# VH-VL binders against Coenzyme F420 hydrogenase subunit delta (frhD), part 9

Target 1, 183 residues: Coenzyme F420 hydrogenase subunit delta (frhD), of Methanocaldococcus jannaschii (q60339)
Amino acid sequence: MNETMKAEIESQDDELFDLTPSYLKKEIMVLACGNILFADDGFSVHVIEKLNKILTDKEKQKIALVDAGAGAPQQVLTLIDENSKTKKIIVVDVIDWGIKPGEIKIIEKDELPNPKYHRLDSHDWPLAPLLREVAEKYNIEVKVVGCQAKYISEPDVYIGLSEEVEKAVDKAVEIILRELRGD
Key: E = the ipSAE of ESMFold2; O = the ipSAE of OpenDDE; V2 = 0.75 times the mean of E and O plus 0.25 times the DockQ between their complexes.

## First folded at step 4 (VH-VL)

Design b20 (from I4 with light chain S53R; framework fv_ifabotuzumab; at its last look DockQ between E and O 0.72; V2 from the best seeds 0.00; counts 0 for: pae E 4.2 > 2)
Fold by ESMFold2, look of step 5:
Structure b20 (fold): chain C 183 residues (1-183), chain A 121 residues (1-121), chain B 107 residues (1-107)
Amino acid sequence: as target 1 above (183 residues)
Amino acid sequence: QVQLVQSGAEVKKPGASVKVSCKASGYTFTGYYMNWVRQAPGQGLEWMGDINPNSGGTNYDEKFQGRVTMTRDTSISTAYMELSRLRSDDTAVYYCARGYYRFWSGYMDVWGQGTTVTVSS
Amino acid sequence: DIQMTQSPSFLSASVGDRVTITCRASQGISSYLAWYQQKPEKAPKRLIYAASRLQSGVPSRFSGSGSGTEFTLTISSLQPEDFATYYCQQYNSYPYTFGQGTKLEIK
């Protein structure tokens, strides 16, 4: 087998054994946290649905829209390692910041809780300090787009956003688009 | 109505173990971290650790590592805290307290009624 | 560990008084601070979170302020039901830690 063929085979073998989730092969992640079954907790799902309609196919080649939903968004973050392509994470969620319902708070990396302590297994930490730990470890830019919820119905199922939070969806989309497009 | 109901008071001898239960109702048990906090007589509050009821993963204050075990049974929405090798200064009221809903929940919003553990000869 | 120090440890006051309780963190905790009220033989009750945000159902005479390392809880006009022990708690970093408490007693 000639040298060129060997090099191509070795490159293909590396790709064949690459088990990296597809969302970690893109430079930008928009991480939606929340559950549409619990009233305003569905805010982030509505935001990423609109982003999915607005983003071009070219933009989606570098931007992963990740719906962590009712699952564990921690698990999305814990899969990040030194081989991941992620350079920026935008988290979309409802918050409890004591501001008016529907008001948006932008939270930067330095405002996130700092979970410094001896234990290396940060994967069971709450989402916010885990986000900061992962971002600092891998030098990832972070922006959290948080909307003050009016009502979260958990554990009761209620589908639909409050009027105030529904109006915030378009505002959040615009903020995220500016961040994604460098405005 | 969100409620945490703990097991009853216990009297133990030094060297024994105690296991306190905390039954949750009125919310999705696996959606929130459960904290354990104790209070010795006449003293302040002391955080012992927490558990993620979904994964079973725990975070302990270093002073209790090696003596504390926090577990849960998701089928009955119940968290447990076991403290071993008891000594007299472990005499306290032990509380469970509901914490995190995913993001921005580092405080404790719903508390159990407390379980008095007395360690004496 | 982040140490939380409250001042004063003990306070005598009368109904109608304005009181302040301070809480100092040994290192910066941004606004990740909660205040709790505890009455004898009862579990603590959260009053304030995020340093300044009132818990739903807490009277507006309670307020919190501060960021970084210094925080205050203010009761603008004491009521008979406010005589209790008050604790601050940081939730910036593990392990979570409480202040030693401030016992507020009726004069």
Scores: ipSAE 0.279, ipTM 0.721, lowest interface PAE 4.2, mean pLDDT 85
Fold by OpenDDE, look of step 5:
Structure b20 (fold): chain C 183 residues (1-183), chain A 121 residues (1-121), chain B 107 residues (1-107)
Amino acid sequence: as target 1 above (183 residues)
Amino acid sequence: QVQLVQSGAEVKKPGASVKVSCKASGYTFTGYYMNWVRQAPGQGLEWMGDINPNSGGTNYDEKFQGRVTMTRDTSISTAYMELSRLRSDDTAVYYCARGYYRFWSGYMDVWGQGTTVTVSS
Amino acid sequence: DIQMTQSPSFLSASVGDRVTITCRASQGISSYLAWYQQKPEKAPKRLIYAASRLQSGVPSRFSGSGSGTEFTLTISSLQPEDFATYYCQQYNSYPYTFGQGTKLEIK
């Protein structure tokens, strides 16, 4: 067996055992959190859809757009390990931080709660401390782009954004694009 | 309306266990963390721990580690807090309190009415 | 653990007075601070969250300020129903911790 074949087999073997999700093989991840079924909780879905239309194919080679819904953000984050290529995470979510409806707030890693968990499994951690943990452990830049909700219909199903939050979608998209493009 | 209704008062002997229930209504039970906070007579508030009702995952204050067990029954939107090996200093009013739905659990915007637990010989 | 220290522990005031309660954290907690009001034999009621955000339904005479390690709850004009015990609480880090409380009594 020639050296070239050996190298090909070794490379194939490396690929065969690479269990890293495709979205963690990119440098930047935009993580949308929320549920479209609950009015303004669907904010992030609209943001990520618009981003998907705006970003070029070249940009998408290094940027992963991930719709994690309401319950899967923790699952996505817990899959990050030393083999992940992710260096930056932008979380998009509707928030209730007592600011004006439709207002956008950007939170940096250092503004997130400090994780002081003794559990090995971080799956059950709240999103904020989990983000901080991942950021610190793997040296990932983390930002949260949050929009204040006006109305979250939970537990009643309502598809559609309030006027204030709908207008905020374009603002969030602009903010994120600047962040992604280094403007 | 969002409401938390707790079980009735309990009287226990030292060494026994007590299990307090907290029934949630008016919101998606699995969507919010549930906190437990107690208050000894004439004393301040003390956080005991929280639970993610969706996964069942818990976070306890180290002070209660090994004695407290938080659980939930999603079919009836009810959270439970069990405290074992009771001592006289466990006499307190125990509260359940709803936390935030995603980023953190510490908002505690809605509280149960409290459950008085008396530990006496 | 993060220790929360309130001052004063006891406060006597009259209706119409401006009242200020301070809470200090042993380390930086950003704006992850809440204020609660508790009346005798009642559950605590959240007044303020995120250090300065007024809970829906709470009178505007209540306000919160501060960040990092120093926080303040202010009642601009004390009303009869405001005589109660007040607690600050950090939710920056587990375990969550409360201040020891401030009992506001009628002068």
Scores: ipSAE 0.382, ipTM 0.790, lowest interface PAE 1.8, mean pLDDT 91
Fold by ESMFold2-Fast, scan of step 4:
Structure b20 (fold): chain C 183 residues (1-183), chain A 121 residues (1-121), chain B 107 residues (1-107)
Amino acid sequence: as target 1 above (183 residues)
Amino acid sequence: QVQLVQSGAEVKKPGASVKVSCKASGYTFTGYYMNWVRQAPGQGLEWMGDINPNSGGTNYDEKFQGRVTMTRDTSISTAYMELSRLRSDDTAVYYCARGYYRFWSGYMDVWGQGTTVTVSS
Amino acid sequence: DIQMTQSPSFLSASVGDRVTITCRASQGISSYLAWYQQKPEKAPKRLIYAASRLQSGVPSRFSGSGSGTEFTLTISSLQPEDFATYYCQQYNSYPYTFGQGTKLEIK
């Protein structure tokens, strides 16, 4: 028997029973949080769209670009388990950090809430403590690339970023590319 | 703009249950956790739990586990807190307060007006 | 649970005074602390979040500082409308916990 034929049969079985989302099979995840319909809340959408155009097909084999919108980042993170290939998560979001509108803040793992002191049975937590829990539990490197918002129109539809936040998009892309390419 | 409006005052007998509602408006209801906090007469604030309106997932303080149930109805942007097996020391004003989910959100920035629950024979 | 302890529990002051209230956490909570003002028969109003960030619409005489386990709320020049009860609250770890409150009364 040919090794090629045997490999094909075994690959077919793996394909049939592998229901894992493709982004969990890649080493690096860029997780965009936000909604383009709510002014500056669209920041991460603009960032991930530019990254999608800049990254090569080869880079996309190991880097997942995930547009999780406003409501699904928690669901994405809760799918991570011991079988996931994820080694690094870069979250892209608007923040309220008390800095100048359009200023970029990198939030490191040790700045996130510490889940070590949680005294609850439930595992349905806000994004920041959940991100730290996943990072500590599965030995994943995490960073948040945040932009100080000026105006979020929620619940009213307003498509377009403030001038300050619009200028921050390219800066965030540059920072993320350095993180992805290792300098 | 952003507003939380709670149901009216309740008078209950010991052993009964009470269900308080909190109707949200002026923001995306599923984008923020909803907290429940109570305050007994002349006492401080006590956190009871929160709910993620998007998933329906809940977090309860251990003191209330087994007696409290938090739910929501996304079609009417309303959160509910039901407390069963009422005792006289459950007499308090019960508040809902908008929690956070993402890094720009409120951290309990908006509160309901409160619902007075009196437990007496 | 993370215990939050305020000092003092009661404070008497005069209009124009500088007032400082402290809050101590039994465990490190980074900057995940908020300060609230509560007037009689009213819901609490958030003044400060993330230890030092002033809520929009709150007068600039209010300020917050600290990180880790030691925090302060300062009112630089007390006004008549500032007489109220003040609470700190940690939102670092579940269950979320409040300080016992500081009642600020006219001297």
Scores: ipSAE 0.762, ipTM 0.863, lowest interface PAE 1.2, mean pLDDT 89
ESMFold2 (binder alone), look of step 5: mean pLDDT 92; pTM 0.946

Design b21 (from I4 with light chain Y91W; framework fv_ifabotuzumab)
Fold by ESMFold2-Fast, scan of step 4:
Structure b21 (fold): chain C 183 residues (1-183), chain A 121 residues (1-121), chain B 107 residues (1-107)
Amino acid sequence: as target 1 above (183 residues)
Amino acid sequence: QVQLVQSGAEVKKPGASVKVSCKASGYTFTGYYMNWVRQAPGQGLEWMGDINPNSGGTNYDEKFQGRVTMTRDTSISTAYMELSRLRSDDTAVYYCARGYYRFWSGYMDVWGQGTTVTVSS
Amino acid sequence: DIQMTQSPSFLSASVGDRVTITCRASQGISSYLAWYQQKPEKAPKRLIYAASSLQSGVPSRFSGSGSGTEFTLTISSLQPEDFATYYCQQWNSYPYTFGQGTKLEIK
């Protein structure tokens, strides 16, 4: 954690007592990234909506489904500290990896940037190096479940997934359930 | 259509500052990092830093720390790179390049046309 | 910093030749590597990203391979418009770094 994020956390400790977000009190976080207003960028929202219907109330006591939107996944991660119960983070997002539209790509923790080589005087990192830094610092397992987008309508509003990405929602749900339930 | 359009060529004297602009269109400006890369005559590409247009947060290569300032104006979807205390070895073409916001800012898929900055007395 | 080293720095070839350029990273970068083509007085144009993914609109004669520390760019049958300088770039870790470039000239 850089100096700016540490100062923010320290200044808010008293105000966060008894107001700690529920997702920090659970062992597993499924972090959805994206915006439902921009076609395939809404992929992760559809995934967590299906997971919300499938997971039991008992499972939801240990598993947090977090809709972080397009702009706030980094902010969610910066709230994790030594008192958080988080042991595993599954990030769900669209990607462009040059694979077939709707194909799922899994990115494991050790494939994310190594924080030892990030030697910059800055407080703002993209999600991948931030995710690796948080995971290493707090001993958290991380996995990224990415879906190759076909069409992102940004900046135009278009609600709905491409056919290929819509079909990928069920596959992503299946993969995540295996991660959550230990198949 | 995603496009980055940079400001025109600049001629500066040693010790001056230069501010290059990069106007973005065709996408949500605040959703993507903006990288700055330069190339001296006959030399290779050199990454200078990036800016998150949503937060204004920056990352600079240590070589430029203390001389470079990256900013943006979200109302006009424009990124800026200012380099101060110019020397003749700052003569280069300066490029802006868009990065993939959420995961990797170094995913540089769209590049500006370049701005030539000449530093001579 | 992660150092990117290209081989060769200069290559002379004929139209129709199979050309291979290599790029080595001083540290493991998984598949976070891109290849760019640059012609005189033009901005770099991305050819390959994620080590092996072909950029839309780029001819299929271009291909990328490799992971970790060793990467290759191959042009299966060189065309006249392919004479240019080629750069590899890692985006695994800050600061992002480029290879020194490979200048491909006509024989």
Scores: ipSAE 0.701, ipTM 0.846, lowest interface PAE 1.7, mean pLDDT 87

Design b6 (from I4 with heavy chain G31S; framework fv_ifabotuzumab)
Fold by ESMFold2-Fast, scan of step 4:
Structure b6 (fold): chain C 183 residues (1-183), chain A 121 residues (1-121), chain B 107 residues (1-107)
Amino acid sequence: as target 1 above (183 residues)
Amino acid sequence: QVQLVQSGAEVKKPGASVKVSCKASGYTFTSYYMNWVRQAPGQGLEWMGDINPNSGGTNYDEKFQGRVTMTRDTSISTAYMELSRLRSDDTAVYYCARGYYRFWSGYMDVWGQGTTVTVSS
Amino acid sequence: DIQMTQSPSFLSASVGDRVTITCRASQGISSYLAWYQQKPEKAPKRLIYAASSLQSGVPSRFSGSGSGTEFTLTISSLQPEDFATYYCQQYNSYPYTFGQGTKLEIK
């Protein structure tokens, strides 16, 4: 069940190595970070699986659901250029913000690390400042929908979310749908 | 248990180079940036740079650019910091510290024990 | 580079005292600030991250506050084991920079 949905979403990620990946032809990107095999790190995969079932075919023409896994979100962001149709990125991830496990935190563009003050030319920045740089350079709206993790099993395989994070999946889906549909 | 274990103390002459290692265990080595920080005797902490162990990409403080090289070996979960053309004012304790991972706000939550490098003639 | 100015440089206090250390950034860094404790001959230990988040395992007498350019670390009731040097550090912009440190000596 989860494997089939993940495989279909991962098939979109295979287009990362094509000249024009399909997700760059759509106005909105929902970028899932994490891996279902590592306990709470699977939060975003559960969120996009539910979104994939809820969104209509018409909505999917304008909204890309991208499962970037744990290691590829930076690569996805670096493929964005002036020819991309992307106008909005919603990142879904677990966070460590010192809040209660399962609590959702929205990180707005202005709350991300600000590369304006970087005094080093680098194209291997951590995800958060890279997201800010891409958003400002290409005039893209960004939001991070983060969930405070309780337990991440990486590198050991453990399939399943903690009780607190499991309860947060539906709340995150609701928040993202409001963001996608304008209220 | 997350742990960073560094190589032993080094004594070098001016003009030599030194290569310090930092072996990671208890987490996925390629997921977290690795920082290098030094501290001269009786002085404060100074950030030198970081490396993305997944890509091998590096970021160096301008003060060390041209003298520092950070590398990693993913097969043994080990990061390296090499500093060349050593001067007496490079005498310091050198630390590795675990950095950013995606949108984690926690930065340098785990540190190595430190490697003392003494540069004297 | 973003300058981190920490005050005071030296502080002497008694067990049970409330101690406050201040850190000022030359540019806005949002909440991307950490506080570290360093005891003699030991590696630094992170106490606070994201300006106000307490590191797991750190006693609740430690707290952080502030955002933008003005930050404080507070120890509500000083204990003998709190003798150490404290550092703030911004991780908003490269290069990452530390304050000069505050040496806390118990009377």
Scores: ipSAE 0.716, ipTM 0.847, lowest interface PAE 1.6, mean pLDDT 87

Design n1 (framework fv_diridavumab)
Fold by ESMFold2-Fast, scan of step 4:
Structure n1 (fold): chain C 183 residues (1-183), chain A 121 residues (1-121), chain B 111 residues (1-111)
Amino acid sequence: as target 1 above (183 residues)
Amino acid sequence: EVQLVESGAEVKKPGSSVKVSCKASGGTFSSYAISWVRQAPGQGPEWMGGIIPIFGTAKYAPKFQGRVTITADDFAGTVYMELSSLRSEDTAMYYCARGYYRFWSGYMDVWGKGTTVTVSS
Amino acid sequence: QSVLTQPPSVSAAPGQKVTISCSGSSSNIGNNYVSWYQQLPGTAPKLLIYDNNKRPSGIPDRFSGSKSGTSATLGITGLQTGDEANYYCGTWDSSLSAGVVFGGGTKLTVL
């Protein structure tokens, strides 16, 4: 778990009957996947950081910004249950679908792989079948905002985005804000 | 374990077209990218293109753009590659392979056994 | 012909170590991850290394990969007779509209 997600979970009071993490008590979740240490894999972190500065405190009462990191988005999704308040999930991630670097691909819920046909051993977008299953089970709206990466430095540390992907950050922020504000 | 099963060998005349199929055994293609890679006798592999079935998005190597068409019916678990205007230089083994295009990575971890296409008069 | 350059052949005795080089440019190896494939006669290629230095399940640790600048290297230690095969490097090439390119191949002979 990354620091943002851990901090939200740690805000739960053990004295409270309801131990649900705070991000699951909000109607909208923006789920940032990826790692700032690995060049363009940091795209989603830069997006969520800008959203954090733009969104008002009132908006943040209904919108959870979750920095899940490379390894934690599956865990966040598996914590969703019938008591969760989540009604919409916007996933922000880099993609590598052979389109132009920096291009934004919007993926709707019905475009996600059907869990019935998913192969567990796939290394291609393994989050997508789980996301679809969770969304269908709990009647959650889903939108994936993906950006074609140019350079991922993993395992080597390289902090910073390629120029094409950095330009895509502002475009993704604009798309997400319109989605969140209904305009 | 998923396996990729390609259609049988083909013998074609110059100027004709060939269509090769690739079917998933033990699963479907909905969550993977499928590439087509050919290998002429004594040569290295040559990537022709690939498709991501859930998006319907195909991408082609510039050398084959205009001659190759890759399509998918991921519901049926089958991907197709059609190569037109065949010439003798197209004689090769044609492989389908499960590709990974994530994070500027281009690698293929599961390969079909290959289909021989021979172009002769 | 091939976009990436490999030596055509390499040979060594059982138990020895070999390295196979792969040379490219900034548009491919310089900016992208490298994979390596083993092809035994009459068979399809098999993935040995992906993302520069990672091994798929079932690939022994005597196979290793590395990348420096616009070049990559496949290392094989403790050579076995079953390693006799053609080896190909592959990567993403930005100049080819984000397409995959391969090396010309290296024939490894275990004497």
Scores: ipSAE 0.000, ipTM 0.470, lowest interface PAE 13.7, mean pLDDT 79

Design n2 (framework fv_sipavibart)
Fold by ESMFold2-Fast, scan of step 4:
Structure n2 (fold): chain C 183 residues (1-183), chain A 121 residues (1-121), chain B 109 residues (1-109)
Amino acid sequence: as target 1 above (183 residues)
Amino acid sequence: EVQLVESGGGLVQPGRSLRLSCAASGFTFDDYAIHWVRLAPGKGLEWVSSISWNSGSIGYADSVKGRFTISRDNAKNSLYLQMNSLRAEDTALYYCAKGYYRFWSGYMDVWGQGTTVTVSS
Amino acid sequence: QSVVTQPPSASGSLGQSVTISCTGTSSDVGGYNYVSWYQQHPGKAPKLMIFEVSKRPSGVPDRFSGSKSGNTASLTVSGLQAEDEADYYCSSYAGSNYVFGGGTKLTVL
C-alpha cells in the first residue's frame, strides 16, 4: 500500500464519524419535492423511484436521489454550505403554471423568483426563492423539472396520480437522464 | 434619474471589429441585468445579448454567437459589446436596456437613445 | 426557430379599442409569464408599456392592458388617443434567449 492509498483509507475512517448527510458529498442532487399521500403531489416520488431503478451504482457515487417529501426541501437546501460537494441541483415537483395537466415545464435558474421581489405572483411555489438564493451563493447549477398538476388532494389522503400526470412520469425521467448523462 | 448612454458606433468595413459602450447612471448598476437590442433599417427590434448582474449568466442571439462578446465593469457602471467579424446584416441602431433585478429573464424598463453601427464596403 | 408573430399593422378610431396579438410557442410566450410590450415612436427609444403579461409600469395609463391565453399574448389599447399611434413590439423570455415580435404599426384614424 503506497502513501496515497493509505491516506485515502485514513480519510474514509474520518468519514465514518462525519455527521454530514451523504447527499451533500455528491456532485449532483436530484431533489424530489411533494408528498405521495396527496394525489398528483406524488409526481416527484414516482420519478425518483424510477431513477433509482435505472441509475447504476457507479452513477449513484456522484448523483444523490433525495426524497424530501412535503416540508423537507427547505431543510435540505439550508444544509448546503461551502464544504458541500453539490454542483448541480435538479428539482422535481408539480407546478400550477396554467398549462395543460401533465405538461412538463423546464424552469432555469434565472427564471426563479428573486427572494426580495418574488416576481412570479401567478403561482405559489415557496421553495423557489430559497433555491435561487442558495444556488447563487454557492455557484450551483439549477434546473427544475415541473409537471402541471390536475388534482392535489391535500389535506385529504389520496394515493395515486391523475392519468395525465402518470403519463408525464416517464417523460420527466427521460429529461432528467439527459441532464445527468449529458445527452 | 435613471439613464443609459451608448457610444462607440460608426462606419466600419465588413470583417472588422467595433466596441460599443453603455454608461449607466441614476441606479445601482451592479444590481441589474443589462441587454443589447438592435433596430435594423426596415426591420424590427432584435435581441442581441444579455448579461446578469454578476456576469454569471450570459446569452447571445444565434446570429451573433462566436462573433460578439458582452461584458460589464460594475466598478465603472459600464456595459460593453465587442463586435468581431462584422457583417452587413449587423448594420443597426444598437440600444442598451436596463433589465430585471439581477437576472436577464423578464422585461427591459429603461432604454438608451442608441448608437448607430453601419457595416459597409 | 423562435419566430413570434404579430400582425404588421392595426388600426382603430379615436376613443375606440384595438387589440394586438403576439403568438409564439410553448418555449417562449406559452412557456413563461415573461411577456412584455414596448411602444416606439419614430426617432425615440422603446418604452415599456406592459411587463409579466399584464402588469403596468408606473406612469403607463390603465387604458393599456395585457393578457395571455396559451401561446398567444394580447395588448389591448382602449380609449384610443392620437399619441398612441406608434410601433408596438411584444417580447418574451425563451429560457436561453429573448424573442421579439416583428412589430405592429398602430394607426389611429
Scores: ipSAE 0.000, ipTM 0.465, lowest interface PAE 17.1, mean pLDDT 82

